# Ledger of designs, part 4: miniprotein binders against Uncharacterized protein MJ1027

Target 1, 377 residues: Uncharacterized protein MJ1027, of Methanocaldococcus jannaschii (q58433)
Amino acid sequence: MLFMKYEGEIAIGPVHPTMLEPHRLRLFIEDEIIKEAELVIGVNYRGIELIMEGLPPEKISILSEKICGICSHIHVWCNVTVTERGCDIEVPERAEYIRAIVEELERLHSHMLLFGHAFEVLGFETMAFRAFMIREPIMQILGEITGGRAQYSCPIIGGIRPRCNIKESKIPALLERLEKFEENLKKLLERTVNDPMIMSRIKDVGVLDKKTAKKLHALGPTARGSGIHSDMRKMGQVPVYDNFEFEEIVFDDGDVFSRLAVRFYECFESVKIIRQGLKDLPNLDKRIYNPNYELKEFKPIDVYNEAQRGQVYYSYGLDENGRVRQVKIRTPTATNLACMEAILPGHHVSDAELIIASCDPCFTCTDRMIVVKENKI
Key: E = the ipSAE of ESMFold2; O = the ipSAE of OpenDDE; V2 = 0.75 times the mean of E and O plus 0.25 times the DockQ between their complexes.

## First folded at step 2 (miniprotein)

Design A7 (from C3, 14 letters changed)
Fold by ESMFold2-Fast, scan of step 2:
Structure A7 (fold): chain B 377 residues (1-377), chain A 87 residues (1-87)
Amino acid sequence: as target 1 above (377 residues)
Amino acid sequence: SDEDVKRLLQEAERLRDEIQRLMEEAKKTGDDEVKEELLEIEEELAKLYEEAWELFLKSGDPEVMEKLYEIEEELFKLLLEAEKLRE
């Protein structure tokens, strides 16, 4: 609404990807075998951190919405949480529930997009089409809740935007749509694991062993596909998740199959979280925003949350003049890219795109991220 | 089963022939009458695709599974062609 301070959301156009240097992987091949992979880091958060420093916290919340189009909600949620914890601002329980529901919907559509991409890379276009069809209802639900499909941030300092409140009358239909999604997801998984042609391409391929994953500080589903428990939702970092019964999904083999399997089963866990959240909402206080907060000076504090690709980290403090200081932002993308340097050597070049897809580094610079080099005369 | 595979192949061939007929009809009479029939064909193709999908999940025979996979690919191509004709 116009009367709410949060309505000061002036459209800041996203920086076009062509104006930034993307991350690149250089593959050195000999006789069609990858001998070395070299990561070239292009994108960094220092520019954004510099822009954020010296601003009021409310303006930083608006800027964080523009950082990533695919995972914008998690960035905004982490950002408002820093100020909320630093200033001891009480957030209504209903607002935290809705923040969690939106994040799990974002996880679902992101994982489905990865499945579609992986099937395309494997050459199974009909499977890719099925994954995209299953994803579309989730995008529709996100649009209905947030008013936007690509940038659907709900959090504001002290709560959520009023338009993001989930009306009780809408819950039964949402639960039915989730049930249909879950059945379709189950069929997609069963079709995948019972297809020997698909399984032969992903099982025992692209192995990231646990020791190497730990050495490289692997994050998210990549770490969990290699036997490492890493989910911030289970480590006390995001208290609202303590209200929900769900499992951290971990597989031990570290292959492409294991990284995809973690994401398939995480989708079922996300559905459980959303279902529980929606069922609880009618019994929660109707408040979605706390207007009676006071900003105060605080030293930088650490906030973690679990995005689709792993942990997202935000840290900053607030000075005596109400201005933010020492902004630090870290995402799992750089770590995922480092893991690909370790995984790719020893594999046939025809498996490179599949291995990269299973590590989910970023959308969708796959053809721009790979540079093949040969030392030949 | 072999019988289910044969039935799906026959139905896919029938729908391919229907699409071909509608392409020829569009050349003679124009656009709008063709679009309604293409919508019905898309719905029928989607149902056959779903049936082939279900049969694949139930099949333990590698030869039958390969044939069902080829049928799925053919049905998807026909769906894409019908959709393009509707524009």
Scores: ipSAE 0.000, ipTM 0.320, lowest interface PAE 13.1, mean pLDDT 78

Design A7b (from C1, 14 letters changed; at its last look DockQ between E and O 0.01; V2 from the best seeds 0.00; counts 0 for: pae E 12.8 > 1.5, pTM E .639 < .8, copied fold)
Fold by OpenDDE base, look of step 3:
Structure A7b (fold): chain B 377 residues (1-377), chain A 87 residues (1-87)
Amino acid sequence: as target 1 above (377 residues)
Amino acid sequence: SDEVKEELLEIEEELAKLYEEAWELFLKTGDPEVMEKLYEIEEELFKLLLEAEKLRESGDPEKIREITEKMREVQERIRQLEEELKS
């Protein structure tokens, strides 16, 4: 064990013990260059699975909502989908549409939050503020649909909560807000790509080549930034998305720019999906919930969906007593952070935060960079 | 008072307009010095917007005057930058 006396250690990761993804990157630095990166998987990563074990499926949904403050919807949606598939529960089409609309709104606000953070890391505070301001209308829409709580609690087994039903009379105003959002996003994009200072910091930095991305099983926008098709919405895993015309955004260069660009352009696709969904809603059956379902025993079923960060996986079975068994939850953050771990060595320490941010680790989950400078005694 | 609310609304609309104007100027400029000045202006406008939003609740006339004065100063700075870009 060559104790290489590193001049400093940077720990990047979640501080809160209740989070599903308490992953930290430890960076070992010499002469301002990252020599080694170590991904530390938090002890509580599987803690939620253990807590869910033996509970009724209705109670698991509440726990799933608490997993992540930014992406609570996708967790709840995946969770209820396991029971729905396992029990052959029909979900009204309107409910699935609203689940998709809320998911794409969650994607939008999450991407805008990432952009704001990326601009802060880059030292472009004004652009960060602009990104946060552009995000606000999306948060307002989410609040109007879900009843103003950060936790949307939209999906339930068999459909959605009545409060989350989108009234036809609100659709014109929602469409207008989306149009304004899209215009502002376009301006932000144009400003970003035309700023040589920004582009110099993100182009050819933190390159994850396609081969390495495949080897390490990169997911979501991290994979798509390296030229890998990876979107559960396009792979038939989430049937409601078959009703929508949208593109999978893929870039080939594998740098920070590519990973950010995937998310930027994906925002426009999310707006397209939401517009289509809102336009179709008045023509759908008005049912939002199936009250006529029975829970039955089933073996563990695999459910996939596409969160803002990439593929989410839920699996559990239901026993003869209606209790959840063999719970497995996988989120994309661990896998994508492992990709960043692989590429960080050799980079300047000043690029580390941006490189890590470019895979969009859950920031509510990835709090504090602690730079521990070992003072040479 | 209804009058104070109306005045605040007008101030917010004007601040929003100035913010968009500064943004459009930023998109049109390639001069790094002008860009830095615009960044500072946008940051100041954003702070003023946040302060104006807080005043919706308190309705403090003295703070409204202060925001209005700062807004005019920022407007003049934007105008100066517009002239620099035309030259």
Scores: ipSAE 0.016, ipTM 0.371, lowest interface PAE 6.2, mean pLDDT 83
Fold by ESMFold2, look of step 3:
Structure A7b (fold): chain B 377 residues (1-377), chain A 87 residues (1-87)
Amino acid sequence: as target 1 above (377 residues)
Amino acid sequence: SDEVKEELLEIEEELAKLYEEAWELFLKTGDPEVMEKLYEIEEELFKLLLEAEKLRESGDPEKIREITEKMREVQERIRQLEEELKS
């Protein structure tokens, strides 16, 4: 089974219609205070699930990288894991380590992108520029390992692509680059928390209390910023993470500061995971792929992993002919955005973009925010 | 036996190189027809990798030759595709 790495959009043939539609972000305001919010994400996972139905599992990985477009590595990893578990395929430990290292690198660059965006929304251009500059070396490392910056294509059923194997001779340089990233991240954090103008815009703003977060099923850093433990890496869902010492980062205040702080401190935990993984690789067996398997029929099974935004869920089975059946895919953006929708009323409209951004929603199309003013004055 | 083991190592290195070359071509193209050709090339390279790993045990010279011939065929397909992209 050969897996191809893609960047950009997949051309969709006549039997695979594009069902994605733009999200709708509408605010209903009176005297610049938000009365109601409508935050509807336009990603059509039902359409993606339909396109995948009846295909061989190798094709699902390719489609996941291109059509989904949300989290290419985590989606491919979830997909191969469904088939691996359903067919009882043993994956080499080295391959699982590298899958985790790549995912944590993806978490780093994704969090840095969110920080840059948040600073831009607040008008702190110098801080935004710093976040993007700190991010760039991580993107370079990912490109060196996987051959791409947005479409990584690292996992394959039974292992990883040969190119993604991390040579021992490269490890010292990677560790040094991670240390530099960590130093710059510490400086960015210190500058942020010591700037009263920044803190005044993010502290006690957009509060999502724990009860509401539970009721609306907040996931990932959105949930962890409201005092909820919800990390699939800590809940036994992704066994390779049992090999790494790291902490689940939780804040209790549920404000924008807390959701951003979770992500800031998660970056330090991701560095710890990557460092441990890189240092362990030379002591692992060199095998990165298990060629000795046969696909077999299995009933749908559930696979969970922890993307940068929270839980990702994949489920499907294989029929007697080796075709994927009963596909279900879920990501955290819809529920996290529903949380922001619920708490926006009562805030000044000038805080809306920041509050919405603080759950790091994954928009697959043009971001359109429409403000609808209350005409009854 | 040492020459056979060295040849297998070289084959595996060439397979990794060919895989990278095919991937780089894929990143340059937006043409669906080219994308499908590259998918087929990567599928063949993966099959050759599997065959090479099995030969570590046997060291069968005939099968090593067959893999080498298939690799050259794939190399030519990649070269032709690269030239087509210049047009």
Scores: ipSAE 0.000, ipTM 0.213, lowest interface PAE 12.8, mean pLDDT 77
Fold by ESMFold2-Fast, scan of step 2:
Structure A7b (fold): chain B 377 residues (1-377), chain A 87 residues (1-87)
Amino acid sequence: as target 1 above (377 residues)
Amino acid sequence: SDEVKEELLEIEEELAKLYEEAWELFLKTGDPEVMEKLYEIEEELFKLLLEAEKLRESGDPEKIREITEKMREVQERIRQLEEELKS
């Protein structure tokens, strides 16, 4: 019997000085059919948790930015929220609105990046290029809001950095750019669903059924593509989202199409949130930061938020010396990798990269597959 | 215009020091006003640097004079902010 091994590497955020190792996915192939997929855990968040132990809470935000290059804002937002809730710090409404706007902009560009990579994997270079071009204005807006010359992401304990404040005079142009993005996104979606070659590659392929998704505790768009309602923005975990009208997007078929469709429709919902937030901003108090707080000892506080790939969980307490203790961080990455491990067996090797892309473990995972035949020598 | 560009870069370094003082004030008061004024000056300096680069290929005396005048206005705004921060 002839066995072939695929070695795929999944990068988890940017490299931290403490030498983070990427997760790896190994595929075992026989007669072009995937017989087994094996997740090799490179590094978990416990290493980062240990580094955070004993630090003052202001220093945790710097480390939080290193966890994920694509979703750094959500990690910083979760971190400051732990301290804010633990110390009963009142955060200005304007700051929470801007935090939500920035997170939805991150969701848009992250989903667009996934669409681009999925089209590349499918061999539709023109569609991939269109997805990347549609993404570009969102990246420009993010740079303008977070500051192309600023040091770090928007949230600080008690509010946001001044550079991240969205001036009323900038809002009309931002709304116009969002409308153009939405129009282009509609065209991309229509082109995708009306293409029988694309649809034949993604429909009924890579099915994660609801029962298996529940067993693996699937999160984010992966869970929602399999009929599971899981959005932390709709579960009362992030109060600022209660100000916005939007829908939780769920599809039932659990195939590659369903996971992509959740993300396409989530982009429209993100645009609705950003539009509403921008329109509300001129009517909010102008404060962006509360300087009148004191850090105090607190027992671990649980904070949840909804990142692009699913829920992010942060928990820690603060000791009597103002030092962080009992740090716990959970991201959707490990769960999404476990889902890929469950989906891949039984599929033709030519579908592997597409299935992996639809589960969104990282933007480089599909480019790092090495085939090895084990029974020669 | 290389001489004008060098002066603009020196002004940019002076702004960096003011950012540190303005940041400390913001953390104490919650008032972003001084930080916002520094961002406006930084944006104006960036535009002047781009104009100075374009003039490196052409020695238009009138345009050099315009940039120099605007540069002096920026320096005066910086001096005013330095005095505001001292209070």
Scores: ipSAE 0.421, ipTM 0.753, lowest interface PAE 2.8, mean pLDDT 81
ESMFold2 (binder alone), look of step 3: mean pLDDT 80; pTM 0.747

Design A8 (from C3 with Y43R W46Y L49E R50E E57L Y69E F72Y A76W E79L E80M K83F)
Fold by ESMFold2-Fast, scan of step 2:
Structure A8 (fold): chain B 377 residues (1-377), chain A 87 residues (1-87)
Amino acid sequence: as target 1 above (377 residues)
Amino acid sequence: SDEDVKRLLQEAERLRDEIQRLMEEAKKTGDDEVKEELLEIMRELYKLEEEAFELLLKSGDPEVLEKLEEIYEELWKLLMEAFKLRE
């Protein structure tokens, strides 16, 4: 028999706006077993950083908003926070609460999208449909609060836009919708863990051990699925989260199940945060925006926050002319792609899509993952 | 006044035409001068959005302001495509 070597290439999502190239994973396959995986980095924030250089800080939020279609809110939040801390701008407590509520809603819909995709990859179309149905009410709530489903400018320097304020009269209905979401999520989780066909496909598959995760500086649910505590919401980097009782979810097995389980339980924790935030809002001052801020020169300030895929880092300073300088932006995507490169070798090619899905490498900009197989004779 | 909304719409149309002109120029020449002009247009677009938002904070017409936001979204898409042609 002839031994065939197969090469495949998987495109890992474009970014929106599509001024940046997508990452790619190149798979080298022998007898349907992945022997090597090579990360080809296409996405580079250098272009965005260069465009931001020399702009006034009030104007860069739109650029940060458009970096990612499903995590736009966290980018804008990090961006305005750099200027707010640098210029000692007081942000109303109500605005910070609403920023946190919107981010947790973004985390919910993003995790649900991943569950739907994972079930599609597993061939369980009914489960995928259920995940997408459970996600839809969260998208509706986001639309009602922000005016947009995926790209929405909620934070502005000094607070939030007026359209993003949550009226007290709407809170009881929002709490009821969250309760229904939580009930449906619990049923989805129970259906998943009690299905032996699903469990056999995700348990002990795609293991990222803790030592390798630490070596590759894994972030977010990928790191937490491998026993690493790294949630920026618990590390004093985002003070508004100190107002909420919730747990950092960590699993130790590092398999596909562990990465999915982290996200399922994080959804329950996000619901707790949103519920607490909504209940506190009527007791906070009505002010949502500080119009009297004053810009001043500052040296680069580091800002961290926890997006649904992991920590996001923003840093820049302002020069004496009020222009942004020394911009640095880091997202979890590159490190999590390196983790996928490390996980994939030794697995059957039929498990590749599932492993990749569990690491959540920004698929919202791509309708489907494309695997190109090549053979040389 | 309400005449400011009309002015903002007219300025947005002018910027759309200018971005399209620069996109065609960038395809042919690839000059650094084109990038400088795109950055100036970006700054002008930021100012128009800022003015529209200020009108919202006053007693403005929400329907007209929503229309302005729609136009600005289209302009930002065109501007990002123009920058992509340069990079």
Scores: ipSAE 0.000, ipTM 0.201, lowest interface PAE 16.8, mean pLDDT 77

Design A9 (from C1 with Y13R W16Y L19E R20E E27L Y39E F42Y A46W E49L E50M K53F)
Fold by ESMFold2-Fast, scan of step 2:
Structure A9 (fold): chain B 377 residues (1-377), chain A 87 residues (1-87)
Amino acid sequence: as target 1 above (377 residues)
Amino acid sequence: SDEVKEELLEIMRELYKLEEEAFELLLKTGDPEVLEKLEEIYEELWKLLMEAFKLRESGDPEKIREITEKMREVQERIRQLEEELKS
């Protein structure tokens, strides 16, 4: 008797293999339908927390930058904010504005990267190329501000690095480049939603219902695609965002389309934040860094921020010797991977990569290989 | 009917393919006159896609034929631009 059982495995890996190991998603397939999905977690943030224990807070910023190449700025921002709040360090308003501007630029390029990837998975290579081309000017702006395309070392304790200051003379050109980006983004969105071939592949596919999303504590655009309001930028956790008018984007259908639509509309909101920030900068004090701060002992404090994939949480204290203690880091990775595990069963194997792409795991996939095995019984 | 829906999906797929071909030519071209013609083709393909999408509701055979004819015209225009660029 032959019983055909298929076992597939998709590796989801980090940008820095020496720091993190790939997560793996194992699919059990019968007649091309996913019957079960199993998440195998690689190196998680617990290992990084242990490495951070006993280090001075300045060194934690270097390590936090290496956690995720695509979301590096948010990790550094969260880290410096823990020390700043714990030690009552005054941060110049201009520095907080620039931190927010850089984070929104990071959100833009990350969302565009996801769109490109989703179009590749859909087999629409020209749409993928268009998404990557629209993304490139944002990467150029990030490189000009931070000096790095993949690593955006902008925040330091007490402010930002001097090279990351946005000179007033550069603002008009930046605003013009943003306007061009917004025009191209609008065309990409219109092309996507009005294409029945694309829409038939993403609408009503990979549904994460609101009840399941709540049960799994979904975060970020994954949660917001399923009707859950969760944006830390709107919850008073990041005060600089109170200076900006923007909307929290939520869709209710929980399908691949809804998760992509949240990100498309979030890009327009990010553009609004950047535009407002840039326009306000000339009216702010010129200070970008507080050179005269004192580190002091503090008990662990909680810091939240909203990365492109969801809430990021940092907590630690500082001992009497100026060393970091009781490190706790939480990212949306674990909950988003659990959501993929819940969504995948019942779907055709050809939709697996699309569903995974729409949930946007924190780590870049290093390998995408479904190994089909036949078991004879 | 399901047959009409499949016919419209086939037309929309062919229009998408033409959009891809026009976009590839747009990326290869530095000539302002050719860029202008490609932008016009791109806009025409967009309008045809939207019309085909609306026809999913009505299934009007006369309008389906009209779209197919215009699609052939755009295809020939793209072919002529490809030949121009090869020369």
Scores: ipSAE 0.000, ipTM 0.165, lowest interface PAE 14.6, mean pLDDT 78

Design B6 (from C4 with F37R R40L L41F Y47E M48Y L51A K64L E71Y A74L F78M Y81L L85E)
Fold by ESMFold2-Fast, scan of step 2:
Structure B6 (fold): chain B 377 residues (1-377), chain A 89 residues (1-89)
Amino acid sequence: as target 1 above (377 residues)
Amino acid sequence: SDEDVKRLLQEAERLRDEIQRLMEEAKKTGSPELLERLELFLKWLEEYIEALEKEAKKTGDPELIKEAEEYLKLLEEMIELLKEEAEKS
């Protein structure tokens, strides 16, 4: 939670005027049953796109970093990739490996934070504490790699920041810490599935069926919890992932358990990716940055990547004056919120926060997302 | 184990008092952003104290004590950063 608030405040920085207030979800309840759910959007992405319009691409990286404190790395990665593909800039293989390693570490801590929050909502403070404790070593590793606990974005146009390079001498200790994390994660999963009180609260609750998920264009673990194969890392959109052996995790039941199970098993897959990446690094060229590039005019380039909450899409071109034009940014927030709005009706009010938590909204605004209205007249 | 839990709770309570002191300073200097951050840190520290006390009373897991020590050290480092920020404001 400390990390989320700290990054959230950093993210508010330069784009604060376009981020008016948190999203809110209004629930209309009759006899403790949710009859209607109403989404109130508090973040204006059109404003962010407008601010980016006409800026040089280096400035877009700074703004991208400030869009989301929890998933800042993926936003910066997508941004530099648009410019890199548009300008035919070669990125060193080591830099792409490190970008992937950092993203998987960010996926791990984000999923662990969701587990902690879900356990808190369920009233299992001990389980929540365990999730937060398991998460902290991952935050420490990210701080060591990126040079600070508050800054996790590594990509710059043409490579990564020098301080983000992973030295061969550090790899054995990182692998040991990763192994300990994996052991603790296995214990947390076992404790979860073997607790009948927890299981009775998450199985067959908050079902998002596959047809509705497809209609709403669900993304990320929400889509995968409903039987939809949607992982951009497996769809050829991020070539560096082709170097790693891992599985796309999909569950079919669409309940809270399925969405949590996708994330638990994705954590094991992220560990596999990080382990493979770390083991490969000593055999890669030592270059982390390509200084030999020139910006040139290009028509809009579409870039996709898989963030912790789902697909992130970036598109823009550069004009003849080296200025960004026709900016389009899509994050999974809008579709995740639409899914929550669709899932909630028909459920008991006591399950509302759990359903919302399983769809993984921004935790810095979670307490403010739920507004219970008096019985509908 | 019980002695370790008591020691960690005392240290956590010391950090809570330090955060509360910094919050009063932030209110006087008129730094709303710093105050909001300190309030969130206080909340997390209170949650940490509550979780540790419940674990000690209910399960008594020795491995959790070691992990709790590591978490408390992380909180100390972050509070020191906020203290430096408060002094510059």
Scores: ipSAE 0.000, ipTM 0.195, lowest interface PAE 16.6, mean pLDDT 77

Design B7 (from C4 with L34F F37W R40E L41Y W44A Y47E E67L E71F A74E F78Y Y81L)
Fold by ESMFold2-Fast, scan of step 2:
Parts: C-alpha cells; sequence; structure tokens
Structure B7 (fold): chain B 377 residues (1-377), chain A 89 residues (1-89)
C-alpha cells in the first residue's frame, strides 16, 4: 500500500496579504498500480479577486504580475486589455505586436522547461540538460526586451513600457538567435522521436480520451493533445494574432506523447509568430504608448487570451470612482489538475510523475511528491 | 569498443579544459551579472560531461556511445557560442 501526494504552488509577494495554499493531489496505490487519485484544491483565485476589488486598475497590473512567476506576462496583458476595452482606449499597433512577441517568447521558455522536467522524470538527464540549454537563450532575449529576467511587466494601460520597445537595430541579431533556437529545437524533437526507450515510456501512456477531456473542460495543450480545438489566438479573442500565419497544433491520441508533441510543434509556431512580428516592426508606427486616455465607468468586460497552459480569462468592471468591481479570473490550472485525477487511475506508479508533468500543472509541485509505504510490523 | 570509450573520454576532457579557459577569459571582461550566470551555466555543462562519461563507461553500448558523441559535439557548439557572448559582454 503506497500513498503519494502532489503539491502545486503559486507564489505571491509578502507585500500582498494572502492565505493561499498549494493544490494537493493524493494517489492511492495498491501493488504498484494507482487505484485512485484525489484532488485537494489549495490554490484559489477567490483570494486574489478579493484583493483586487476596490483597487485602481493601474495597481491591478502589479498584482497580476505576481500571480505566477512563469506566466506573469499573460496576466498583465489580460488585465490591461480589460481596462483598455472598457474605457475604449486606443493601443498602438506596435505595442500589441511587442505584447504578442513577448508572450510567444514566454510560451517557448515555458514549454522548454516542461521538456526538461519530463526528460528528468524519465531518467534521461542528458536530454533534460539539452532542453534547459536550448531554453537559456530565450530567457536572455526576454531579459534584454523586458529589462528583467524574472519579471516580464511589459504591458501598461495604453501600450508598453519604453524599456520594452524593440529597436530596429536589434532585430537582425534577434532573428539569428531565433533561427539557432529553431535548429536546436528540431534536433531535440528528432532525438526524442527516434529514441525507442523514450517513445515506449510516453506513447499510449496516460491517455485522456476526447470524451473525458470535453466532460472535464480541459484547456490548452492538454485539450489539444486529446483532439480539442481550443486556442484563443485562433478564435478572434486576441486581434493582433490575426496578423500572423501559424497553425493550431492538435493531436488525437491523448497520451503523454500527444501532449508533449503539441508543445514541441507549438514552439515552431511561436517561432513563426516572433519572426513575422520582428519583420513587421520596422514598418509600424513608432508610437508604443497612448498617454491621452481617460478612465470611465464600465460594466464587466470579458477578456480571453492563450497562455502556455491554456486559456486565461479576466473580467471586471470599473465604478464611478475609478475602482475595479466584480473581478473574475480563471486559469487552466484547476482543469488540468482535474484531468490528472481522471488519467492516473489504472497506471503503474512509475508513470505517475510523467503523466503529471505532461499536463503541466506547475513543475515546482512535483518535487514535493511523497511516497509512503507501510512499515514492517 | 574500448577504443570508442577511450576516444569519448579524451574528447570530454578536452571540452572541460576549454570550459575552464573560457571562464578565465570571461573574468577579464564580463560584467558581474554575466559572470554569475556564466559560472552556473558552465557548472551545468561540466556536470553533463561527467554524466556522459559515466554512461559510456558503464556498458560500452555502441548506441549510447554514439549518442554521447553527438551530445559532446553539440556541447562544443554551445561553448563556441558562449565564447562569442563572453567577448561581447
Amino acid sequence: as target 1 above (377 residues)
Amino acid sequence: SDEDVKRLLQEAERLRDEIQRLMEEAKKTGSPEFLEWLEEYLKALEEMIELLEKEAKKTGDPEKIKLAEEFLKELEEYIELLKELAEKS
């Protein structure tokens, strides 16, 4: 009789009063087979929503940035977009382009981090290190653009911060670095699919069928690995993406391989978006910020965007005193955890971490997995 | 073969020497932030080279030796890139 637990965590700064607990996933194991998985919800957006209530919208961006260190840019982008749409604020096209470029760089480094972790769980340390090495240049590019390696607060209401503007003189070097990244990514993918030991561990393992995925409202690459078209970038929710030629990546088998394959091919699509965006920048208006806006009362506005783990939803209104009202935030984390509850039963305990990693719930969570065995009498 | 393992180990040692020379050179021109990052990255590369040596020694498996050789060649490309970055720091 074995018991394993999984723990998820979202870090918020000590300057914000919070009582958020990490999610916990409890595995009940008999004869090395997982018989049941139970999700204990710890991370809760109700607390964050309550903190946001009554704040001016400019200060919500700071709080949004601190919700998740891995996906901070998408939270800030969604937040400023609610206020921009609600107040009918014009955002310069150049600023929207740079917001998209930064988000795609965030998607790249996040997917690479997942690959590294998955290979580590598989025991293929050489492949894990290769993934981390390929990721590092993307982190350097993000630091150069945003000014902060660990903090990507690029969007502001009406545009982007001046430090985040991409100078035309920097574009050729960025394109060369991006091309090298793409070459290395292609080699990583080829090594993965041509390794029969890796393939035997990920193919036909951890299957989430399309019917179950739909029933559990799966999002992001988890949904797309199970044959569900769900990418908000293709649904008219983020108009700047209409400027770019790229494909929505979907696989049908719902196994660990399919969820990883979606992310590998999404990386190539992100590279296409970044390349096109960088090429277009010199031909756009130089303006990156609209200082001529006025906040006005508005009823809640729904905003959707596509983060690396799936759909992110922000909604709020603004009262007559310029204060945020009726805050609602949804991320794919809770649905991804629910999907793991459905996938894990029936699998050998040795596949548990791999299945969890492929659903991308938060990598810092998996290092807190505890296996408990009954002691000898 | 024993010759293949020996060749791999010699190449691994050469790359470690190259990493050491790169760090010493970078200390002359690099910013404190760049040097801190470079040191962590080079330490990770050295750990990976050590892992490849251990795998090659364990069984002498021709497929694992070939994979290790391909990876050492990739590491050499990264070291060359790091040299360029150090010169521009």
Scores: ipSAE 0.000, ipTM 0.247, lowest interface PAE 14.7, mean pLDDT 77

